# Designs tried in a protein design chat: VH-VL binders against b7j9k3. Part 43

Target 1, 255 residues: b7j9k3
Amino acid sequence: MTTEPGDRAWVLHHYPYGDTSLIVELFTRTQGRLGVLAKGARRARSALARIEAGRPLWVRWLGRGELPVLAQAEELGPFLPLNPLQNLSLFYVNELLLRLTQRRDPFPDLFQVYEETIDALCSEPGEGWYLRRFERRLLENLGWAPDLAHCAECGRSPDAASSEHWLYQAAHGVFCRAHAPDAAVAIEAAALVWLRGAMQTRSMPVWNSSLRRCLEQELLVHLGGRPLESRRLLTAYLRRTQPAMTIQKREEHSE
Short names: E, the ipSAE of ESMFold2; O, the ipSAE of OpenDDE; V2, 0.75 times the mean of E and O plus 0.25 times the DockQ between their complexes.

## First folded at step 21 (VH-VL; framework fv_tislelizumab)

Design w1 (at its last look DockQ between E and O 0.01; V2 from the best seeds 0.00; counts 0 for: pae E 16.7 > 2, placed apart)
Fold by OpenDDE, look of step 21:
Structure w1 (fold): chain C 255 residues (1-255), chain A 121 residues (1-121), chain B 107 residues (1-107)
Amino acid sequence: as target 1 above (255 residues)
Amino acid sequence: QVQLQESGPGLVKPSETLSLTCTVSGGSISDYYWHWIRQPPGKGLEWIGVIYYEGSTYYNPSLKSRVTISKDTSKNQVSLKLSSVTAADTAVYYCARVDYEGSYLEYFDYWGQGTTVTVSS
Amino acid sequence: DIVMTQSPDSLAVSLGERATINCKSSRYVSDYVAWYQQKPGQPPKLLINYASNRATGVPDRFSGSGYGTDFTLTISSLQAEDVAVYYCQQYWSTPYTFGQGTKLEIK
């Protein structure tokens, strides 16, 4: 049985398989989402029992089938406990990948963005701009991101300097005011410029509600109209832990 | 404390243009998004449109062809024009905004008392 | 347009009892739902935003819940001053739409 050379990976999810094994969904640098069979991982003394989300791994696997056997899993960094918000954010990002990517479809750029997102949620908990960045990059890597540089009707480009408002419509992209569709999300031109850019810096807080709605609506199209459980849970957590006015401000500043 | 007050003619003839003004006191209109909402007698609420802080507008598609919203920062007023009115346009008209400054959220913390407009010959 | 449908259209509840009003959106709207109270001759008053957040000055007996398409406004113990028409509203996407209203009366 030939062994693959190995790869850097993160655990997206795992579930029981038989009495002693796990199926583990990995996100890898060179293989994309990869499902592996972790034999004996459910045994109390198994070295594979330590497989968890939020920790980078070096993995090796045997076989070329749909579920190769996990042969090696080594932690590449220390375990860092996450608070509930961080965990929910990670859950959200992972669920997006699970729901929207196919196995064995590599996205090296997205993998880097994924790692940067995890780093951001650890270093800046409560911020939402890095989630918006991940959402946009995910859509781009999947070839589903609408053009944000041109009005879908006339081709005019948003001018950030004008502070003008544009309209975003899922699956169609952006529209200038003259060609506003019947149903849309209003978004400032500068926010669109940010969103189609490198997104290496935090977005303006006032954009976050618009950015969230735009990207959530876009993702929902590709989710077949079935929303993410992680999004629901994250929203519920935020509403439970914050007062109304603080939530308003945080909505603008974070998610 | 911010106060919103709608004003305009209480009676408008069919086919004419309804013109209303929302006068804002206790704060500047420049930093907020302003909405018009109407309510026919004994009925629910209908969103008419919005004017954004930079002056661009967006209207309910059902009224788009007839609606114009504008603002005058020097007078601290927001205006609504509705052309070619019919009896169906009889309603209480409200101007409204969200409390959070600079917010893009489209719920409404502050409302005017409303002004009644009757369309009748 | 996203249609907001309230139920029931009218509700009579005894003083001190729980009142429950439901609102269903025709499409997913996340938690971008607001609730308003309107008394005769007055403009609507914001009670709840983000489906479950009480606006400033709103009594604790008012609460909102829901996510996605199904939302609920609850008054845990009805007071005399709570007699009004209540409206839900989505601000997920344009055009922003309201429910048809629920008239709440004392039984």
Scores: ipSAE 0.893, ipTM 0.936, lowest interface PAE 0.6, mean pLDDT 93
Fold by ESMFold2, look of step 21:
Order: structure tokens, then sequence, then C-alpha cells
Structure w1 (fold): chain C 255 residues (1-255), chain A 121 residues (1-121), chain B 107 residues (1-107)
């Protein structure tokens, strides 16, 4: 038991396989993303019956190749129900990992950030600063994060105390106002400094829209033009939850 | 080994409801996404819709007001109903299964033999 | 709806020669394209997924290529058993759509 390797993991996604089993995509601390076969996990009394997205686990697996068998899964805490927006935020973070990482490619620093992101998500529903931190750390771990410390033309550094806007161009980096290319978009110097630091805030910064636009544009370069399903579902959810308005009433609109 | 067999009436009158079943053997319908696809005589293929393993459905917008896909797990059957049919609904109707590999991607690897439906007065 | 347009609508090729079928999508579909072969009286049979990945049991003479909007199915040396109608299909987004088909015949 203690002689077999085990690992801390999070469920990113699962889908049915055969009559009673699941294929489970895990994000593991030591092995990165890993797909496993959870035999019998859909049976009512299975020891593996509660494998769901967002559940922290201790796992062991058997076999070599692309789809090892899940030998043991131990829940590392109670299942905590999430509201719809929290679930969409979880799906978003998981979708980024599923789309942008390779199986069996370890990212231990990103794993820690993922755990911190899930903790913040459970405490602060909706789109929060922790999603911007996750996006930036993901880009850093994948080698796609641009240098934010220096203008790509002149080498100047942003100053957090400055009211100066800088310019961000996906795939090309950042520029001071004097050297901005035509296709760059504005971002506050303080936002660039925040992205270089620990990225810890109890409320959304005033420049959150600039952060979201810049990070979305950078990620889009690497998503191959295929939009994130999680953003589509969020849009559909919000459209369905908007209140219906009464219009065209005869008495209210009498001529 | 999973096998798919469509069945239903060969002739349906205009304005009536076409009702087809796909009987699945060698596996459970609950484990997969199930599709209906049709092919008019001498024409190409048209996707009708899908029922997901959790029971939700999505239909081709061109047909969605007239189509219902359902399943009966006790009979291991997937069903198609198409209301208010016209001659344009004359086709071979196929049920199909999607090979699923942990993504939102779907191509059709398993097809039934098909059943011919003619809409004629 | 994503429209899949095949060319040509029909094609006659001598035995042992190369046959080429094109498929163009009206929108970006990455490599989420499949190709099917259909013989008379039979359901379609999957040949290619992900634009270029041969399904199990499909002979090496079948190959696919393409990305984005432009896709090609090639039969490098036509055999008599390859006479069929061929369809491309996108599975990028619903509704899933097929090309109109290309009828392949021996010249």
Amino acid sequence: as target 1 above (255 residues)
Amino acid sequence: QVQLQESGPGLVKPSETLSLTCTVSGGSISDYYWHWIRQPPGKGLEWIGVIYYEGSTYYNPSLKSRVTISKDTSKNQVSLKLSSVTAADTAVYYCARVDYEGSYLEYFDYWGQGTTVTVSS
Amino acid sequence: DIVMTQSPDSLAVSLGERATINCKSSRYVSDYVAWYQQKPGQPPKLLINYASNRATGVPDRFSGSGYGTDFTLTISSLQAEDVAVYYCQQYWSTPYTFGQGTKLEIK
C-alpha cells in the first residue's frame, strides 16, 4: 500500500466509459495531467462513486501507457456544492488546463496556484482577481508569458505610482506610450506591476478590465481560434437568468 | 459487441408523426451520446440531433420544432419522433454512436444499418 | 451553421491513379474534420478523424490533410473497391454538418 506511488490530484473532467466506468482526467501534483480509467465508478456502492470535477483526491494508478487504471481514490475533504457561477469558474480553469497542457508534463508551481485558485473561487464567487493570477501563472509555466518589466523598444520599466498608461500587444509584449505599435491596447502601469508580483488582492483592482482584455488576447493566441466552451456557457447562463420585462401593455402605453 | 438496429414504419402519410426506434444490443445506451442522421434519396447526410448520456437533447435548428429524441433504458432503445412530416422528410434514417475520448469532440464511428421511410399520400 | 463544401461533386479516376477530394468549411474548424466512405446500400464508414488520422483498419492509400478551413482526402492508388461516395464532416460545433458528397468512379 505505502510502497506504491500515490499523488495528490484534482478532477478536471470525467465522462462515462462502458456500462459502469468513467474516464477521468486528473491534474496531479507530480505527473501533471493524467487520464485514468475508473472501473466500476458508476455503480451505486463503488468505492470510487464520488469522483467529480473539483474534488481533491489522493490517487494511485496501475499500468503503463496512455490510460492507466485508477487503483485507489481517497477523498481529501467533503464535497462542497458550488453555485452556477462558481461551477463555471471551475470549468473555465479546468478547460484552460485541458486545452493548453500535455498529459504527463509536470507543473508543480502551477499545481500550487491551481489549489490556491480553487480555494479563492470557493470563497469569492464570480470572476475575481484569482482568475487573472491563474491565467498569468499558466502562461508563465507554458513559456508564453511576455516580459512585462521592460518596454520592448526602449527598455523602460513601468512604475506602479505612475498614472501613465502602457500598451500591450499579444505575442509582442508591452510598450511605453512613446513606442506603441498601432495594434496595441492600453493597460495601466500598476496593472503590469501587479502581474509581475504575487497578485494578491481581496477585491478586484480598478484596472481589472485591462487585465482581462490583455490576458484573454494572449491566451487566444494559443487557443488556436477555438473559443472556450466555459465562456459560451456563462453567456448562455446569464441570458437565461436575466429577468423578463413586461412591455407593450395596453394601459401602460396608451397613446 | 455493440449492435444498432433501427426499426419503424416504411410508409408515413403527410402531416403525420414519423416514429422510429434504435435497439441497442451488447451494451448500455446510458454510457454514450446517441445521434440520429438522415439521408434523402440520392442526397447527402443531415444531422438531426443528439441525446446526451444525462438525458439532455440538442436538435438541428432546421428541425427542432418538429423533432423529439428520447431514450428508454429499460428497453435499451433510443427513439426519434418527427411530427408534421412532408415529402421532404423521405429518407434513410440512421442512429449513430459517438466515440468519446474526454473531449467535446464528436465524430460518428458506429452506425446502424438504417431504415427507409417514405412520406407519401 | 458551418457549411461544408466538397469539390468535385463527382470524379472518375483510372485504377492505380491518384484521386483527390477537397472540402472547405465556411468557418474555422481547426482539424475537427472526419471523412466517410459510403457504398450503395450501406451506412457510412469512418475513414479519417482529426483531418489526417486514419481510423483502425483503413488502408494506407487513404490519407487526409488540412487545417482551419481547407481539407483534402487523397487515395494514392485507386482500387476497384474504392468506388463509393465520400463525405467530409465537421465536428467543431453543433449542428454537425456534412459536405454534399463526392461520387468516385472508375474511369
Scores: ipSAE 0.005, ipTM 0.382, lowest interface PAE 16.7, mean pLDDT 80
ESMFold2 (binder alone), look of step 21: mean pLDDT 89; pTM 0.918

Design w2 (at its last look DockQ between E and O 0.01; V2 from the best seeds 0.00; counts 0 for: pae E 9.8 > 2, placed apart)
Fold by ESMFold2, look of step 21:
Structure w2 (fold): chain C 255 residues (1-255), chain A 121 residues (1-121), chain B 107 residues (1-107)
Amino acid sequence: as target 1 above (255 residues)
Amino acid sequence: QVQLQESGPGLVKPSETLSLTCTVSGGSISDYYWHWIRQPPGKGLEWIGVIYYEGSTYYNPSLKSRVTISKDTSKNQVSLKLSSVTAADTAVYYCARVDYEGSYLEYFDYWGQGTTVTVSS
Amino acid sequence: DIVMTQSPDSLAVSLGERATINCKSSQYVSDYVAWYQQKPGQPPKLLINYASNRATGVPDRFSGSGYGTDFTLTISSLQAEDVAVYYCQQYWRTPYTFGQGTKLEIK
C-alpha cells in the first residue's frame, strides 16, 4: 500500500524467485542500488517479462523494506543488441556495482557515467577506455581513489606533456621514478593526468593497458579475495574464440 | 556570492586573435569546470569548450583548430583565445559554470553577463 | 554532432493560456536535456534540467517532460514576464548543443 516515487533505473542483475518471479537488482538515479521483487515477471504474458540489463527503465516500487515490490517497469529507450563481448563488458560494470556498493546509497554522478558507459559499449565492442573511466569514477565515489596529482613521497606532479613514466602502487598511490618502491607498476604520466580529469575522450590511448592493470590492482584491494565472475567468463570466452597469442598475453598479465 | 565578469575588446579585425577573460569574484576557479558559450546576433547559442579544474580542455570540433581556453589561478581568471577570426565570429561571448563542485554534469546554471565582440573588416 | 530542433520557431500566446514548446534531438540523449529562458539583453537562465527537474527559484508554471529524443517545455499560465526566447540543450555528449530557439510573445 505504501508508494515510492518513480525513478530512472538500469537492471544490474536478476535471478529467479519461485516459479514466476524475479529478484532484480536495480541501479537507480536518485536512490542508488535497489533490490526489488518482480512478482510474476517470468509468466509468459507478464508486463514485466522484458526486464533485462542494458535497457533504461522508469520504475516504481512499493514498500519500505530491503526488498520492495516492483510495481511498474516502463522501457525508456531502444533495444540495444549487444554481441557477447559487449555483454561481458556490461556484466563487468554491473558486477563492480553489485560487489562494491550498498543498496540505497545514491551516486548521481556515477549514474551518469554508467549511462555513458552503456552507450559506449553499444558503439565500441570489446574492452575500451570507457571502462577505465567507470572504474575510476567508482573508486572516487566510494572514497577509495588515490591522489594521482602528487608523488606519494615527494609531492611532484605528473606532466601530461612529458614522456616520463611513473609508478602506480595499489593502496599506496603514485610515485615519480625517483621514489618508487620495487612493487609498483609502470604507468605513463599522461595516463595519470587523464585519470584526474573528466575522461571524456573516446580515443583508445596507447596506455590503455597500463590503465587497466593499475585500476584492476586498485579494485582488487576492495574486492577481497574473490575474483570477478565477469573476468573469469571473459577469459573463458576468449580461450574459446580468440587467437592463442591474445590469450597468452592476457594470461601473462594475470601474474 | 559568486560573480562572473567577461571582459575583452569590443571590436576585432578579421584574421586577428580574439582574447577574452572571465574574472570570478566570491569564489575560486580551482574547484570548478569552466565553459565558454557564444551567441551570434539574432541567433542561437553555441558551446565553445570547457576547461576542467586540472587543466585539461575539450573544444567544439567546429572551432578546435582556432580555440584555446586557459586558467590563471593567481588572478582567478579563465581565458578564451580564438585565432583567425572572421565576421562569423561576431557574437556575445559568455563564460559559464555548473554550480556543483567537481561536477561533470554539464548543464549551465551560472552565466556571466556576456561581452559583445564585433569582427568587422 | 547531436542536432536539437525546436518547434515552433515563434509562438504567440494570450496571457493566462498554456504555451508549449517542443524539442527533438537527432540522437538518443536519455533525459540529459536542459531548458533555458533568455530575455532581451540578458544571459540565458536555467529553467529545467534532466528534462523535467525545475531549477531553484523557477515558478511552478514551468514544467518539462520527455525522454530519448522528444522533449517538451510547458508554461501552464503565461505571465507577462515570460516573454523571452527559450532554448533546449543536450548534455549527453560533446559538443553540447542547443536548439535554435523559440520566441514566445503575448497575443
Scores: ipSAE 0.007, ipTM 0.569, lowest interface PAE 9.8, mean pLDDT 82
Fold by OpenDDE, look of step 21:
Structure w2 (fold): chain C 255 residues (1-255), chain A 121 residues (1-121), chain B 107 residues (1-107)
Amino acid sequence: as target 1 above (255 residues)
Amino acid sequence: QVQLQESGPGLVKPSETLSLTCTVSGGSISDYYWHWIRQPPGKGLEWIGVIYYEGSTYYNPSLKSRVTISKDTSKNQVSLKLSSVTAADTAVYYCARVDYEGSYLEYFDYWGQGTTVTVSS
Amino acid sequence: DIVMTQSPDSLAVSLGERATINCKSSQYVSDYVAWYQQKPGQPPKLLINYASNRATGVPDRFSGSGYGTDFTLTISSLQAEDVAVYYCQQYWRTPYTFGQGTKLEIK
């Protein structure tokens, strides 16, 4: 077996394999999503037992097959104690990568965005803009992001200086008000400009709902209508922590 | 159970600034977004603006130039200021929020009882 | 701004009969519509959100329907305590806007 070079990685998820091993899904800088077999990881004194989400790792693996053996896993940072909502947000981001990316398809730029997202998740709990940023960058990296710069009908561009609202339609892009389709999400022009930009600063909170709805609908197209487990769990968590008297329909909140 | 109570002067002179306070009990203001809504006598409801948990605000464009919403976490209060008032600003003013913590949804489960403000010389 | 237009402005219905109030938005708002009941001297009370979902404690006789631009509030069997002004609201985008209200009375 040939030893692969080391890489920076994050754990997306792991599954039991036999009595003593784990299959670990990693998100790596140079290899993209990478599945590895962590032999003996389920043993009580295993050096690989430390494998967990939310912690950057340096990893090495052996083999060139679909499921190479994890040879080395070293922590590159401290364990971060996340609260339940933060954990659910991390789970959400990880699930998106698991569901929408293929193994051995590297996205170095997305990897950076992923790390920045986790950092923001820890440093700015309760914010949603960094999730929207991640969602958009994911779609862009996968080649699924619609054009946000031009009305799909007339080619006019949103002006951030205007208070004009545009319409977002999943899989089709944006429309000016004059050419708005019926089934579309209203979104402010400035929000679209933010969304197609570098997104290095937080969006305006007033855009949170529209941005979430736009990106949720776009992602849903690519998820094949199959709901995310992370969202299910978030809903369950919120139902448990909220007063039992609330029977009202709620949107899933991404914090 | 959360309780919202608006307070302020019932009478304001034209061109002056209307100042109102929403005092919240039974919960922290830090966990929610807070809205102000007003209702002129015998008329419908008008959304004024919102303050988010981090302190940013967004106002109805029709009132943006005259409205300021703020909050005081230590007092568990949300405030509304409306400058350069006219008779058109005579209304019952309500503070409101949703019952879902951290929600960006903007329907309103909880309302104060409202406070009447009359603009008159 | 999205304009919410209710119809009728006023409605008189006999006790036990069905009351129907319509609300039309000037723009597509999906199901992001709420209905409120307001009695004299009281703030609005949430009845329906997401166009058709009853709020907690709201009697079964109240129902909402609609999607897109046309919405309806229905009271299947009018009760005396249902005398009030009813408002629709969109929360699809800012500024959030309300209908002009429908006054419901007993015939």
Scores: ipSAE 0.014, ipTM 0.520, lowest interface PAE 8.6, mean pLDDT 89
ESMFold2 (binder alone), look of step 21: mean pLDDT 89; pTM 0.917

Design w3 (at its last look DockQ between E and O 0.49; V2 from the best seeds 0.72)
Fold by ESMFold2, look of step 22:
Structure w3 (fold): chain C 255 residues (1-255), chain A 121 residues (1-121), chain B 107 residues (1-107)
Amino acid sequence: as target 1 above (255 residues)
Amino acid sequence: QVQLQESGPGLVKPSETLSLTCTVSGGSISDYYWHWIRQPPGKGLEWIGVIYYEGSTYYNPSLKSRVTISKDTSKNQVSLKLSSVTAADTAVYYCARVDYERSYLEYFDYWGQGTTVTVSS
Amino acid sequence: DIVMTQSPDSLAVSLGERATINCKSSQYVSDYVAWYQQKPGQPPKLLINYASNRATGVPDRFSGSGYGTDFTLTISSLQAEDVAVYYCQQYWSTPYTFGQGTKLEIK
């Protein structure tokens, strides 16, 4: 019976340390991102579970310093092989966390979104809607998400049923067509409304391309103009392998 | 089958308004987003602006005080007006379309033949 | 405005040889870059979108690459009909802008 509390965690990254150990970046439910020393983790008879991304662990650690020692790591689920798109998507989500969060900075809502994102990338047909949701929720949790409900000049709200375009300007928000700024990109009102909601869809709408550009522009502000290598690799893969998109009839629920 | 025919005066005097029309045959202008792009002699390309399927416009800031893009669905035409012209406005003017199914991704897969406009006294 | 700078301004390449044209943006544009071919007296023709996707009907000898700020158009085996001026264009943010052009000639 353990007297120390454990925590649910995911591996974001690891690298060798000495002959038999790893330094591991964890994303934990209660403590946020945590760097740990996994002593002996590379030994054949390690008492620690396999340290790998994409599978949840139950972890315990010792020490109060910058690099506590990983005392226990137990698997909380089976290993599931990921195809190349799934692996690149996971790499992207993990790199976003590594670049944009600090160690020991808890984000319980973001942890929940992270787990939902991993579930979606494992179970979906390879479409990227869950990545757009993760990007938006990340911005929200870090306090960087712009108000998408109101034109920055006049306060008018986007209407999902309208065919009118809106203008998106990173770091400055959204504008109705009457107040278009000099440097911006067009986006569908429906896309803006989707970003304010639950962000769940089974198919990728035609406006997902505009979403990708807008969210990438917003994230880039906070990445200091330095893009992610994972994003480059993921994008290159998608361009080579992306299936033709089709327009599907949408049902509207007016209740 | 679909054809784009730009037409206009060819020669325009300084300070006057340049008026061009892009006439579309074999298809509907309501199926596309429409752009105007110009090319001065021996030089590169300059984006002028766009008219969206719902009729709203967005213009290059360098020209926006002088530019009007409009459409007439009954004549299947897209038009460009550029006021207060100078010799710097001498160029070949192109209309170009973007398929509405591409969202707002603005690369230009279909261009008109172009019409030459010279601004001279 | 995002400035698109092409190099070289002109290029002479022997038939059957490889031609390489570079384009740099003044700001990050992800892969939102298109390439166009323009022959004398003709409108531009789309070759490449998203930095690397060949447009429909474009021969396999044309390829594009790049991401972020540095982009390349390659013609792997030059043919006589490829003599033209080539332009890159960004569609990351308005105003949309084009490179100054690269004139490709047969050596």
Scores: ipSAE 0.799, ipTM 0.887, lowest interface PAE 0.9, mean pLDDT 86
Fold by OpenDDE, look of step 21:
Structure w3 (fold): chain C 255 residues (1-255), chain A 121 residues (1-121), chain B 107 residues (1-107)
Amino acid sequence: as target 1 above (255 residues)
Amino acid sequence: QVQLQESGPGLVKPSETLSLTCTVSGGSISDYYWHWIRQPPGKGLEWIGVIYYEGSTYYNPSLKSRVTISKDTSKNQVSLKLSSVTAADTAVYYCARVDYERSYLEYFDYWGQGTTVTVSS
Amino acid sequence: DIVMTQSPDSLAVSLGERATINCKSSQYVSDYVAWYQQKPGQPPKLLINYASNRATGVPDRFSGSGYGTDFTLTISSLQAEDVAVYYCQQYWSTPYTFGQGTKLEIK
C-alpha cells in the first residue's frame, strides 16, 4: 500500500464500522470528498479519536481503494466550541456536501469557500449571507448554477441600479418581468448581482428571504426533492429561540 | 395608524373592465408591497397580483392576461383593473400590504375591508 | 400551482377544548406558510407566519407547527370569539395560494 501525500481536510461525517473503527467522510483540498477507514478510532485511547467536525486536519491515508485507511490525522488549529446555532449551520453545510458531491472529485475553490464559511459562522453566528454564498458556490462548482446575468427568454440583464424585481425559477434561472414564468420567486435585481458576484461582502438583509428561497429551491432540485434534515433542524431552532416579530428581524440577518 | 380602503363600482357588466382603487391613509404606499386578493361569495381566497416598491408587477398566471395593477404615489393609491369580466369574477376584492422595510415575504399582515363587485347584466 | 388542502372542512369544538386544523401542501414549501382568521363580513387577519410564528397581538392559545408539506394550526382552548373560518397560505412560490378554508364552530 502506498502512502498518499498529506492533505488539508475537514470532517463532514463519521459513523461506526465494526467494533473499533469509524468510517470518516472528509472534505479535502486536493481530493474532494474522501471516505477513509479510521481503524481503532473507537478505542478509548486512540490517536484517531480526535476526529471531529469544525476543526481543520492534516491527514494522510494508505491505499487507493474506495475506502483507504486513515494513517494520520493532526489538528491544524485549536478546538473551538460551537454553540447550537453554529453546530446546526455546520451540520447543514456538511450535509450539502455529503448529499451533493461525489467522492474523489476535488473542488479546490469550493474547499476555500467551505473554510471561509466556517470562519464566518464562528465569527458571525446567526448570519445567513455566508450560507447563501456557500450554497451558490456549491452549485457553481457542481455546474448546476443557473445563469443569473440574463433573462432566460430575452437575454436582458438585471440592472442593480433600477431595483427592479426579477423572477427566479429553479433549474431555469432568472426572468425579466416581461417573461415572468408561471411559478417563481421574486428577487430584486441588486440581489441577483450580488449572488452572481464574488460575494465577499454580506448581502442586504432584505434580500435574505428571496435568496434563501431561490437557493433552497435550486438545491432541492438536485436533492431529488428530498429536503435536508439539517435545514429543518436549523429552521426549527431559529423558530424556538425567537419570538415572531423578532424572527422577522432574524430573517433579515440570518438564514 | 394605517388604513386601507377599497373602492369601485359594485356592479360591472359582463365583458367590461372592473376598476378598483385602494386608498391608503396613515402611511406612504412606498413603504410596502401591495397585493390584490379576491374572494368569491362563500369561497376561498385567490391571489391576483402584486406591485413592488419600484413599480414592477407580477400577476397570477390565471388572470395575467386580464389584470393590471398600478399605483399613484401622489394620491397614495393602488389600483386594480380586470378586463373582460364574467360572473366568475364576482367577489369581494381586497388590497393587502407586505411590509417593505421589514421583509419581502408575501404573507399579508394588513388588509382593507374589501369591496364587493358583482358581475351581472 | 401549489395546492393547499385543509382538513377538516368544518370543525365543531366545545368551549375550552382544543381545536386542530391541518393544512397540506402539494409540494415542499419549507416554513413559508401563514395562517389567517376570517370572521363574517371581515377581511382575513394574520395569525401565524413562518408556520409557527404568532403575529403581534395574537393570543397565546393560537399556535402553528409544521415544516415541508404538513402544517397545523392549534387553538389550545377554544374561546367564543374564535368562531371563524381559518385559511392557510403558502408564500414559497408564486402564485401564492390559500387553502380552501376550515369553518370552526362551537359545539
Scores: ipSAE 0.909, ipTM 0.946, lowest interface PAE 0.5, mean pLDDT 93
ESMFold2, look of step 21: ipSAE 0.668; ipTM 0.838
ESMFold2 (binder alone), look of step 21: mean pLDDT 91; pTM 0.930
ESMFold2 (binder alone), look of step 22: mean pLDDT 91; pTM 0.933
OpenDDE, look of step 22: ipSAE 0.906; ipTM 0.944
ESMFold2, look of step 23: ipSAE 0.733; ipTM 0.857
ESMFold2 (binder alone), look of step 23: mean pLDDT 91; pTM 0.931
OpenDDE, look of step 23: ipSAE 0.854; ipTM 0.914

